# Miniprotein binders against q56419, part 234

Target 1, 326 residues: q56419
Amino acid sequence: MEGRTLEEVQEEVFKRHGVLVPKKELEDLAKALEEAGLLLTEKVEARLKEEEEKLKRERPMRLAGLSYPEGEREARAFLEAFRASYPGEGEEARVLLMPHLEPSRVPEVYGAALAALEKTPPPERIYLVGVAHRPLKEKAAALPVPFQTPFGPALPDLPALQALDALLPFELFNTPLAFREEHSLELPLFFLKGRFPEARVLPLLVARRSPELGEALKVVLRDFPGLLVLAVDLSHVGPRFGDTPLTRTLAEEARRRDLGFLERLAEGEPEAALAFLGANPTRIDGVEVVASLLPLLRERKGKVLAHRLDLEAPTLSAVGAGTLVL

## First folded at step 18 (miniprotein)

Design i35
Fold by OpenDDE base, second read of step 19:
Structure i35 (fold): chain B 326 residues (1-326), chain A 105 residues (1-105)
Amino acid sequence: as target 1 above (326 residues)
Amino acid sequence: TEEERRFEWLFKYAREYLREGYESGNPEILRLAIELFKEALEIAKRTGDPEREALVLWYLAAAYHDLGDKEEARKYAREALRIAEKKGIERVIAWAEQLLRELED
């Protein structure tokens, strides 16, 4: 191992690829390598490369049968049930902010998103911007391959993705392994594909705020018009997230921050929305996404359709979710 | 120290994986979180930091709860409670007690 520990290799691989290789697997590989006289890192990199090569063809479903049904018929019934959970009517969206939390936790919030989509003419393409829950090599990334859904594959818009890449100061097509398990794209995509089966998709992840991304997308959207979707959650409070147990005071603060953030976005003031959060003590998830997309959010007025602070009682924790149309 | 650095890294990313697993419902991600927490636990035991030990035990309990493994969740929650009571770690006492109440139903 050239003097490196298994732990160091694990950390390095995680930092580089956004993948945690189990220690046991590393141990097994190390043992095998001692016999073969090969470097552990080379073998790990070779395996990861094989996984990357698979992701060059397609991104398979990871949450089918868990968070949503695998079968198309059942998936359609699922969509209908979620839509039914929101009693209101939607509005036409040019920009849609929706959650990426496990759907069963906030069904009416997803229902509100579906309601908005019902009032939205079918777009040619969807710019789906999620949150990277794993490290990326760059501030943002894209995966230019079909994403599998119960409704068939969501096909990438390659011309628009290429146009975006050409305008960015970094390689857009980075860290493909970060997309393998990323639910912030998979969960909203289920609903989007179900509603707009013919739309092409630009699956984007943001790890850190990138003003360059927003400026580039503004140009790309001119030549390649489509629906912009921000797949973001809101506050994360309680012991599960390293906070104190949910109290009335903490819940009120979480709601205040969530709604204050969404309302300022609805007023077309995204900079004010970010400023309102300050240090973001309730850990609103979508901050880096919004900060990256400022040029696309400015002066757009809209409406908050739904909000929920969902309690997880066993851990006295809660997650905020919302649906916003612009 | 290197052990301290390693603990902080493990504990940070274990919580991130726990969050990801909880949000997505993906059991594979939860298992990764558990692995990191278990290693963090061993470091906490070796370094003799009961507060870190109690915290990690509670997070393990939460992770096993998320997996639907009530037996392991109870085991770790009880151990978290035991250490927290012994050392007077009030926050972990409250968290462990709550989790145990939910696991008895």
Scores: ipSAE 0.609, ipTM 0.858, lowest interface PAE 0.9, mean pLDDT 91
Fold by ESMFold2-Fast, scan of step 18:
Structure i35 (fold): chain B 326 residues (1-326), chain A 105 residues (1-105)
Amino acid sequence: as target 1 above (326 residues)
Amino acid sequence: TEEERRFEWLFKYAREYLREGYESGNPEILRLAIELFKEALEIAKRTGDPEREALVLWYLAAAYHDLGDKEEARKYAREALRIAEKKGIERVIAWAEQLLRELED
């Protein structure tokens, strides 16, 4: 720490590694290192390297016992309860848009996704595209390891991942640490693995729009056909998201933008869906994913199965969630 | 200023982690957000900015509410309201009153 403040170390580690270590943790670590005569920055980087090495073998569950049950029997009952929350029948999906929001907040939306999966023939592989909640070194990334679930490990489709990597102008396997805590993959994967236990997965994160990803995926899907899943949430409104408190008008605007976006996607018009949102004033987090995957979404007609704007009264905020089959 | 830049940096990422913790239900991410908000709060107090102070106190109340810690949530919401009322920060008065209503026994 000599020659640098804890604040400088915190900001430098974040800039270089995308990991934000709280100042209190750095204070505690510096105190321990002072007793041992070791350097703070080197110790932090050694710990990050150790976590990265663990991720080369497998991606462990992070939300088991929190967002879903740890045990297989309890997990199966949990999944079936979500299916039961949606009274309709699904539609067969070649492309599925589903949320990654905490499932207990929008059970009927996840139930609609399960209904669609019930009508869908078991795919050999699932292209699971989520939204990066950590910085990525490139516009998109993948992690080619087994992802643990209560239903057993979701195995990576290594041939398809390698085919995808070969077609991209950047290294696909570029930011392993971004996958350590990533609910946009883990929560949808719980439901997908429960329904398709034999399917292999391509776990993909999008941080910024990557048209080259969509072009490469169009080629890979021809040789490695499978189910494409866009794991995205819709509007984010209210003080939680840097906005004004939720009013009736703002809630109606969020619903209008969510449904207008989904409706245009269902018509096979993803460019029209993006144009409809304009500056994205209600912060639909699926825009970067949709913009990346345009070649896979054009001219695919489908149906919106469910939509909900989940209202949180204590902070006057809301998050939109929906299920769309194409 | 450097302190204003650092406040904005901390406040931005604290809110991003609060969003992630809320959406995932992960208490470890919520605790990370709380620690970052506490760092931002110290800057607001030191620089004597009551609007920033009241705003960060409200986000701390929201984060503790997400963790299920109702007592800490009430504590921070009441402090946000006290400062907002004294300084006439209307939006934070409304936000704090709403959160306190939802936290009533």
Scores: ipSAE 0.769, ipTM 0.898, lowest interface PAE 1.2, mean pLDDT 92

Design i36
Fold by OpenDDE base, second read of step 19:
Structure i36 (fold): chain B 326 residues (1-326), chain A 105 residues (1-105)
Amino acid sequence: as target 1 above (326 residues)
Amino acid sequence: TEEERRFEWLFKYAREYLREGYESGNPEILRLAIELFKEALEIAKRTGDPEREALVLWYLAAAYYDLGDKEEARKYAREALRIAEKKGIERVIAWAEQLLRELED
């Protein structure tokens, strides 16, 4: 090929849009073209643009029937079961940190989040901040469309989203395709929508720490009050994550870091929480989110409601999850 | 080399997709991870790097395990084990043996 290789095109599209186009699909597209490289990229970009246009209308469920039930009746029973898995009582939350791990792995942690939501007056809006597992064009992004759930669509708060965009030094509404498959929003949103069906939502993703985001949100929250939700997981250890097999020592270290992080957040010391992690050797997922939201987390006192280090025995790996209210 | 660069990119993002697929349970994401791992495997074979080959084979086994395809998972885990034993790659031996034990129960 006189132009870029299929691999180069694949890498470029991934970096730009957070989408992996299968090599086979690229090959098929290339065969249809007389020229490769730039022309192939243009064709791929055109297809992706069509997908982006669909996302201007709504974000469909991707994990219904997999991670949670698709039907409303079954979904309500699911919520009830998860709530029942946590034996404690919740506390009113102004800020809620909860997991985005597949719910069945850490049911009591999601149960703790539901317990907190029971003690929380229905908010007008929910600021849902997830982790971008794919590249974003900017440090953070939002998708200002309805998100489908078994309980009906979670509607965006457009005025609040617009106010946020106006205060950021970058375009907030970037990389819409990164939201298509992002579970860090979809999974927590299931629980949030089920509890607060009338709340509007601001679906936000963070790829890299953005101090500007926290400062902007602090201003926006004055005019547009609501519940702030951090949808983040904690430690990721073991071979699945490029580490050594889970040992007692490694598990203890993971728990120490998870709890040390959460406790410092509960004390209203988010900078201390980040400093405590250092190089983050156990790969706590929510670091960039917390680093972006420092202005909103400072001096807020709260409580750790739940924590679990969930073992996957076949891969000798584990993931930490926690629920924190502020 | 360009092949080395490509391998590192594939292997990095295959693991990220595997993580995403594992966390979400989304089989489509797992299939994407598998595609990248398979290409990485081909490069590792061509370059003659048995350590990389064994690692990629284990991650393929894990990905197929996540998909619920125990047969393919066993196949790749066995191949990972074979190469690791032949080359004395202790960490991959332990990982492959554990996965095989869980797949045979």
Scores: ipSAE 0.587, ipTM 0.851, lowest interface PAE 1.0, mean pLDDT 91
Fold by ESMFold2-Fast, scan of step 18:
Structure i36 (fold): chain B 326 residues (1-326), chain A 105 residues (1-105)
Amino acid sequence: as target 1 above (326 residues)
Amino acid sequence: TEEERRFEWLFKYAREYLREGYESGNPEILRLAIELFKEALEIAKRTGDPEREALVLWYLAAAYYDLGDKEEARKYAREALRIAEKKGIERVIAWAEQLLRELED
């Protein structure tokens, strides 16, 4: 890397691998490598390759002791407290939309999801579709390994994942590193594994609209029936998200857009739900997931069980979350 | 310019990591966001852009607030307010005043 700046190395690693390494870390690595006469880019890439190989065996917990308890008994009590936060009854789900936001911010919304799961017969497998927070090599990806939870490992449904991979025009298992820090899978999985400890999982991430994913999933679900879970958040408004400070008017707009989106999905009209959002001015998370899964959402009627706009006064920002059963 | 392109690139991803850290509660991701915001801050200072500087300082305050580091949050919010008041950057004045109000102890 003799002719390269640290800035060039940082941007190149991000372009190639979707990993943004802080310049300070690159400075520290370059200093250490000077002693051994090694190239910085080669060292960073070797570390990423090692991490990628580890992820081919298992996906460890990253948020245990932070967003949920590490111990099984404590995790069980935590889950039951969330159920208790929702005063209503659930409804049987064939498709469940639930949030992936930090659970303590919207406990009654997770409670509504748990209520729906109580009314749902135990599925043999769960198709868990989250939102990629890292670049993917393709529009979507999966990681076919056990995901660790406080309730034991959530085992992959290998036959169903292989059937899905065979039907797609791209390699499904294309970006293991994207799963390293993925809360849109880990947080919903905690609740799903707690309620359905025997269910296998298909952990799927969507980065961009993939109609081919929805088409393939429709085929796979006929042969390998299971519960479809869309783990998505709703509006993101305020300075945290590059927007104007939260006002009562902006909060009302966010709630209206969240509920209008969910209600159209509940009528079995996912195209109408997307059209209702237009340019998505309140930044509803999960539009790419819904757009990818259109064939699975059409003509399925259901009910919105809960909705909350979580307001954060210090930054005048808010995030919407909801539970929808189809 | 190249400096402007690099600022926008860093600022965009720093905000994405801040959002991820906030949503997941992961302090490691929050620290990543902080380091990227600090890189963006140095560019804003070198290019003499007070609006960008005030914005980045406010996001640093928000990130430290999320980490539970109230003293660093206060420090960055006060600096954001100082620059925003001096240059008449109304939106950052409002954001910084609100955060400082919430940080009163």
Scores: ipSAE 0.752, ipTM 0.891, lowest interface PAE 1.3, mean pLDDT 91

Design i37
Fold by OpenDDE base, second read of step 19:
Structure i37 (fold): chain B 326 residues (1-326), chain A 105 residues (1-105)
Amino acid sequence: as target 1 above (326 residues)
Amino acid sequence: TEEERRFEWLFKYAREYLREGYESGNPEILRLAIELFKEALEIAKRTGDPEREALVLWYLAAAYLNLGDKEEARKYAREALRIAEKKGIERVIAWAEQLLRELED
């Protein structure tokens, strides 16, 4: 390792590729490399390249059998149960904001999203914009391959993706490894594919606010109309996120910020929604996504269908989730 | 110091993976978080920083709880509590005690 620690190599790989290689794997590689006289970084890069090559063909399910059923029959029953958990009726959506939190934690919020989708004519394509929980090489990225679901593969809209790439000042098809385990796309896609089996998908991730993305998408949507989905969570509060244990005051603040954010979006005032959050002390997850999509959210009025602040009692922490239609 | 920088990096990204694993329920992500926390723990022990040590131990307990491993969760929560009590780290005492109460039920 030429004097580098395993942690340094791990950090370097993470920074470059947006993937954390487990130390055990690095140790195994280091041992193998010592035997082979090769640099750890080269072997790790070769392995990552192999994984990238796999992702050129398809993105496999990672949460099937964990967060949702793997089998189609069971998956359909799952969808029906989630829809049933929301007692209200939905509204037609041109823009849908929905969570990407573990579905079992906020079933009625996903149910509200399904209710909205019931009132939405089947789109030709879905622009699915998630949150990058791993570093991207650019502010945003796309993966132009089929995403596996229990309902069959969600196929990419290659013409629309290419049109988007052509309008961006950076390469859109970057950091494919960041998509490998990203749940912010996989979880909402389950519900979307289940409702709209024939829709093409544009799987997008945002790491940092990109005004260019919103402007480019605005142009692309004219020629390639579709449903825009923001897959974002809201506040993250409590010890797991660096706060004190959840108190009434902290919960009230989280709800205030979540609802204040959503209501301003519902009023067609996305800049006001962002300004309302300020420094975002309750760590609303979707800030960078919303900030990137301002041109698409302006002047669109809608309705908040559901909100929940879900408590994890053992860690006294909570996560906010909401469903908004525009 | 280099060790301080390594700790901060490990601890930062461990928490990010813990969050992602918590949100997704994906055990593989949680295992990554656990691995980084364990490395951070060793640094904290070597540098003699009991506050960081106690804090990392609590996060390990939380991560194992999310994996459904109550036994390991209890182990790390107890150790977090022990160190926190010894050093008067009130925040971690409260967190560890709460976690242990939830693990007894």
Scores: ipSAE 0.040, ipTM 0.578, lowest interface PAE 3.7, mean pLDDT 87
Fold by ESMFold2-Fast, scan of step 18:
Structure i37 (fold): chain B 326 residues (1-326), chain A 105 residues (1-105)
Amino acid sequence: as target 1 above (326 residues)
Amino acid sequence: TEEERRFEWLFKYAREYLREGYESGNPEILRLAIELFKEALEIAKRTGDPEREALVLWYLAAAYLNLGDKEEARKYAREALRIAEKKGIERVIAWAEQLLRELED
């Protein structure tokens, strides 16, 4: 091919690498190149390869100064303020479901999670399972590197990650770039590292249902016991999510749907929780995570500590968030 | 056409990034969504599709609202309403009126 448009380069890079490169960055790069069309794609791919190599060493903070403070002292005060926003007491968790939504939108829900962590003995490791917001080469992935936080780096549990990788029918460490921008891990990790500074972490992303992941995790947890954390948001309703404008009735339906899902999980009935959602179009991103982890959730009873539907009045839209201990 | 295909690709991923920007609070992700919506808007204008144009303008208003840019949000919502009223696009009329009502304060 003689050359390519910026639109073609942007779309091709996204298809191959799952990374959306701003058109303005492509314009700036093109101005610097002698053969803009063909060389632009090669230059962008070289930069992505360099970023991928850096991610093999560590994962830097991306939301520091935005969703949480950069400084350790300020971060500690921030975390304590979230705990104070929840008036209740926690309960010990072996499995914790918590949100990954921007914390300032649902402070009481994060406060409930902190209350549960307060009652939980410090684990040697945390299995942190989030939702992939970028394409993965396989159904699930992990990144076996230190994740930076204001409380110091969260170190990977390399032996447990390697044990997990050995049991899976696919390469676990398959898509490093998917972890470059991933709030479903970074936001919960801030709270988990603040509470359990010595715990090692298995940072896991689920893109599609993987029963193999749940079966493998059940085996690994036997040999490497730890806290399982499902970092998932609940209902997404309203025009901003392609749905009808939120009414009082639809908001109550979303709350009932969220609580019905969580309560069935609390009864140790994850298949019933999934069936309850059924053909529900309210995009609970935790569905793929729960469906993957069925063997770890069956017959574990617990309690819903908090639930909130975050209302964005200007768009008549809402996102549900909850804290569940099992 | 290739432009129709490009519009659908842009609109799909702009909405996914808008959702991610809301969930993460990351302004860089919101700016990516805005870039994609602006390119989609230009295609809708060239292809003479007022329903797509009004819809994209409303999503731009929502994206700017999430960035905290109330003036840009108001600007895009007013333009969405103008086109939706002219063409009788009922859903966008209601969505734009709601957004503008909340921004009047």
Scores: ipSAE 0.750, ipTM 0.897, lowest interface PAE 1.2, mean pLDDT 91

Design i38
Fold by ESMFold2-Fast, scan of step 18:
Structure i38 (fold): chain B 326 residues (1-326), chain A 105 residues (1-105)
Amino acid sequence: as target 1 above (326 residues)
Amino acid sequence: TEEERRFEWLFKYAREYLREGYESGNPEILRLAIELFKEALEIAKRTGDPEREALVLWYLAAAYLSLGDKEEARKYAREALRIAEKKGIERVIAWAEQLLRELED
């Protein structure tokens, strides 16, 4: 039988578990398998189970020393520098849309988010909704463990998470491994924990639009009030994303598209915001999050505080980032 | 074919990991993207598909640039341009010329 090659094992594991095991690692495991008389898939499954067990205790920092400083003192100075990069005043937020792009690329956008948090009363909990960059077993997932930060662990709001789980037609705690490497939660959380160190967190990932998540969250937020944070990036344009090299005209179009989307959200018209994007070829990874959270965004007016297209000049590609308060 | 299906799978996920590595600044994710692009490159070479070969070479250049390895980025971009020019692959010519221009000093 020719069926199970290393390539097929790599694809199958990724499809089933959302983990990409490098071919070299599979080769090393296959050699160990031959020595021990065990199946390669059994070895891979055992390794993934071991990694999953670690995630039952805590979610460690993955981007410390890369996207933000590891030490608490340095991390606090870093956060204050981002606030200083935005010269404007914030607005009180009940819903905050902020980016999850590498912070150093869009410092004034994160500064605007910090300005909004400065005007916001400290919440008891934060509903942090990011975008899944790995396959989830269900449309959405959560991980009910402490998330490590330079400011100490962000503790899960277990009662609120359990209430949410009870209202959903699927198991909320369904894909722990998807949280192992997830910048759409880790990067916003750094800023949120620095500003609200006592707040508990509901770390949520959306892979596909889930209207049932939005309906359930509307109910849970009534009983467990808190700050709702949508951690999403905006337009992705240029060769890095399959498009032609970015021109000034295409950059202007991307800015107009991003702002049109945000401005419609600010008017409390999330369906209009989604429809506005339907006419454009560029991608906004927040679409699935917004589509899932419609009940929480309708008729809630607010303000766009900041927007920027971050340009990677060598590839003539750009990613949009914005801060919106509702 | 099975090889064509395998190329599409590798190319799709390599690009997703390249995007994620760029957005997060995580070199571990970028190295995963590079590994997948290298596997895709081997298939393109073996199947004699210069269009796919030139595309993958450009994405390798972008991935190495994201790692801060400008020398590897230049090498892959030059090879992408060479193949694209020889075969008249206009999109990759434009992409590679821009990348190389920005890597000038």
Scores: ipSAE 0.742, ipTM 0.891, lowest interface PAE 1.1, mean pLDDT 90
Fold by OpenDDE base, second read of step 19:
Structure i38 (fold): chain B 326 residues (1-326), chain A 105 residues (1-105)
Amino acid sequence: as target 1 above (326 residues)
Amino acid sequence: TEEERRFEWLFKYAREYLREGYESGNPEILRLAIELFKEALEIAKRTGDPEREALVLWYLAAAYLSLGDKEEARKYAREALRIAEKKGIERVIAWAEQLLRELED
């Protein structure tokens, strides 16, 4: 059969759209088609287009009732509990680095972020920069639609998003399907919306380092001032991530790299922070985001408020998380 | 070979989805990871690569652990251990034993 296999179609769709279509779904679609390969791809693309059209209206919650409460009352109690988990006081943030890990794993780190937000005057807008865990068509992307939260929709700042798009050498509004399931935006946004209900949001994803993004944002921030949030995790070590089991030595190395990275950022030396990581052997996921935002991070001094290396004992693996204010 | 290429692709992206699912707790993403791992497992069985087979079985166990399905996690961890012991794959033996110890409580 000269036609593409179901596996080839699956791979192609994933590479093109950042979406994995289940094999069973492809099989069902293929059975409905007399001709495999191209027709199957067209059918899949048509379905994905329908989903993209839905995302032109809003981005629904995907983790409500799982990672955070769906109901507003329960969500507020959740925020309060997380704030309570951090015993310290925050500082005013112009730039906030916070995690996007499942909140229950590192509650005090999110608590530290909330503490910082308490000391931060309500911004008109929030530039929320997450990590793309799925492929993007471009180095970075934005989704200019309301994001649903238990506290109501986080509304996009369309004028600021348009200004940003105009300054980039690529189309900013690309790969909308990559936002559908992306937790690196959804989880931080819960906390941000809960604290600043009236703030507009610029939801941004970075897949690869884009110096152009940082330069463009620097210009946009002059006309459209706001809070910059980097939603990034730190080291990923152990068997889950392709390493040997967590040992004292490996944990020490992960902490050293996490803290060394954060401290250099706190000193206003983002290039030094990147250089310090080198080949990034402990897999800090925030590298591409920081590398993209260098112009905004330079010469800004701040403070590391929290850090945790969270162990999953059954798999002897750990993930680093931190909160930094600039 | 085409099968080798397919295995490498499946195994790579299964681990990426597993990471995403682990970090977010999103069960839908975890199910996608499981699907890819299961296909990778079948290839490993057909090609007769016990190291890849044992490794994929361990990752399946980890994925089911993330879903909160301890029964399936134990099942795959035991199978990973069995193959790893039979073939002397020390790394997977240690990982599977640890996972099983934590799943017995």
Scores: ipSAE 0.601, ipTM 0.843, lowest interface PAE 0.9, mean pLDDT 91

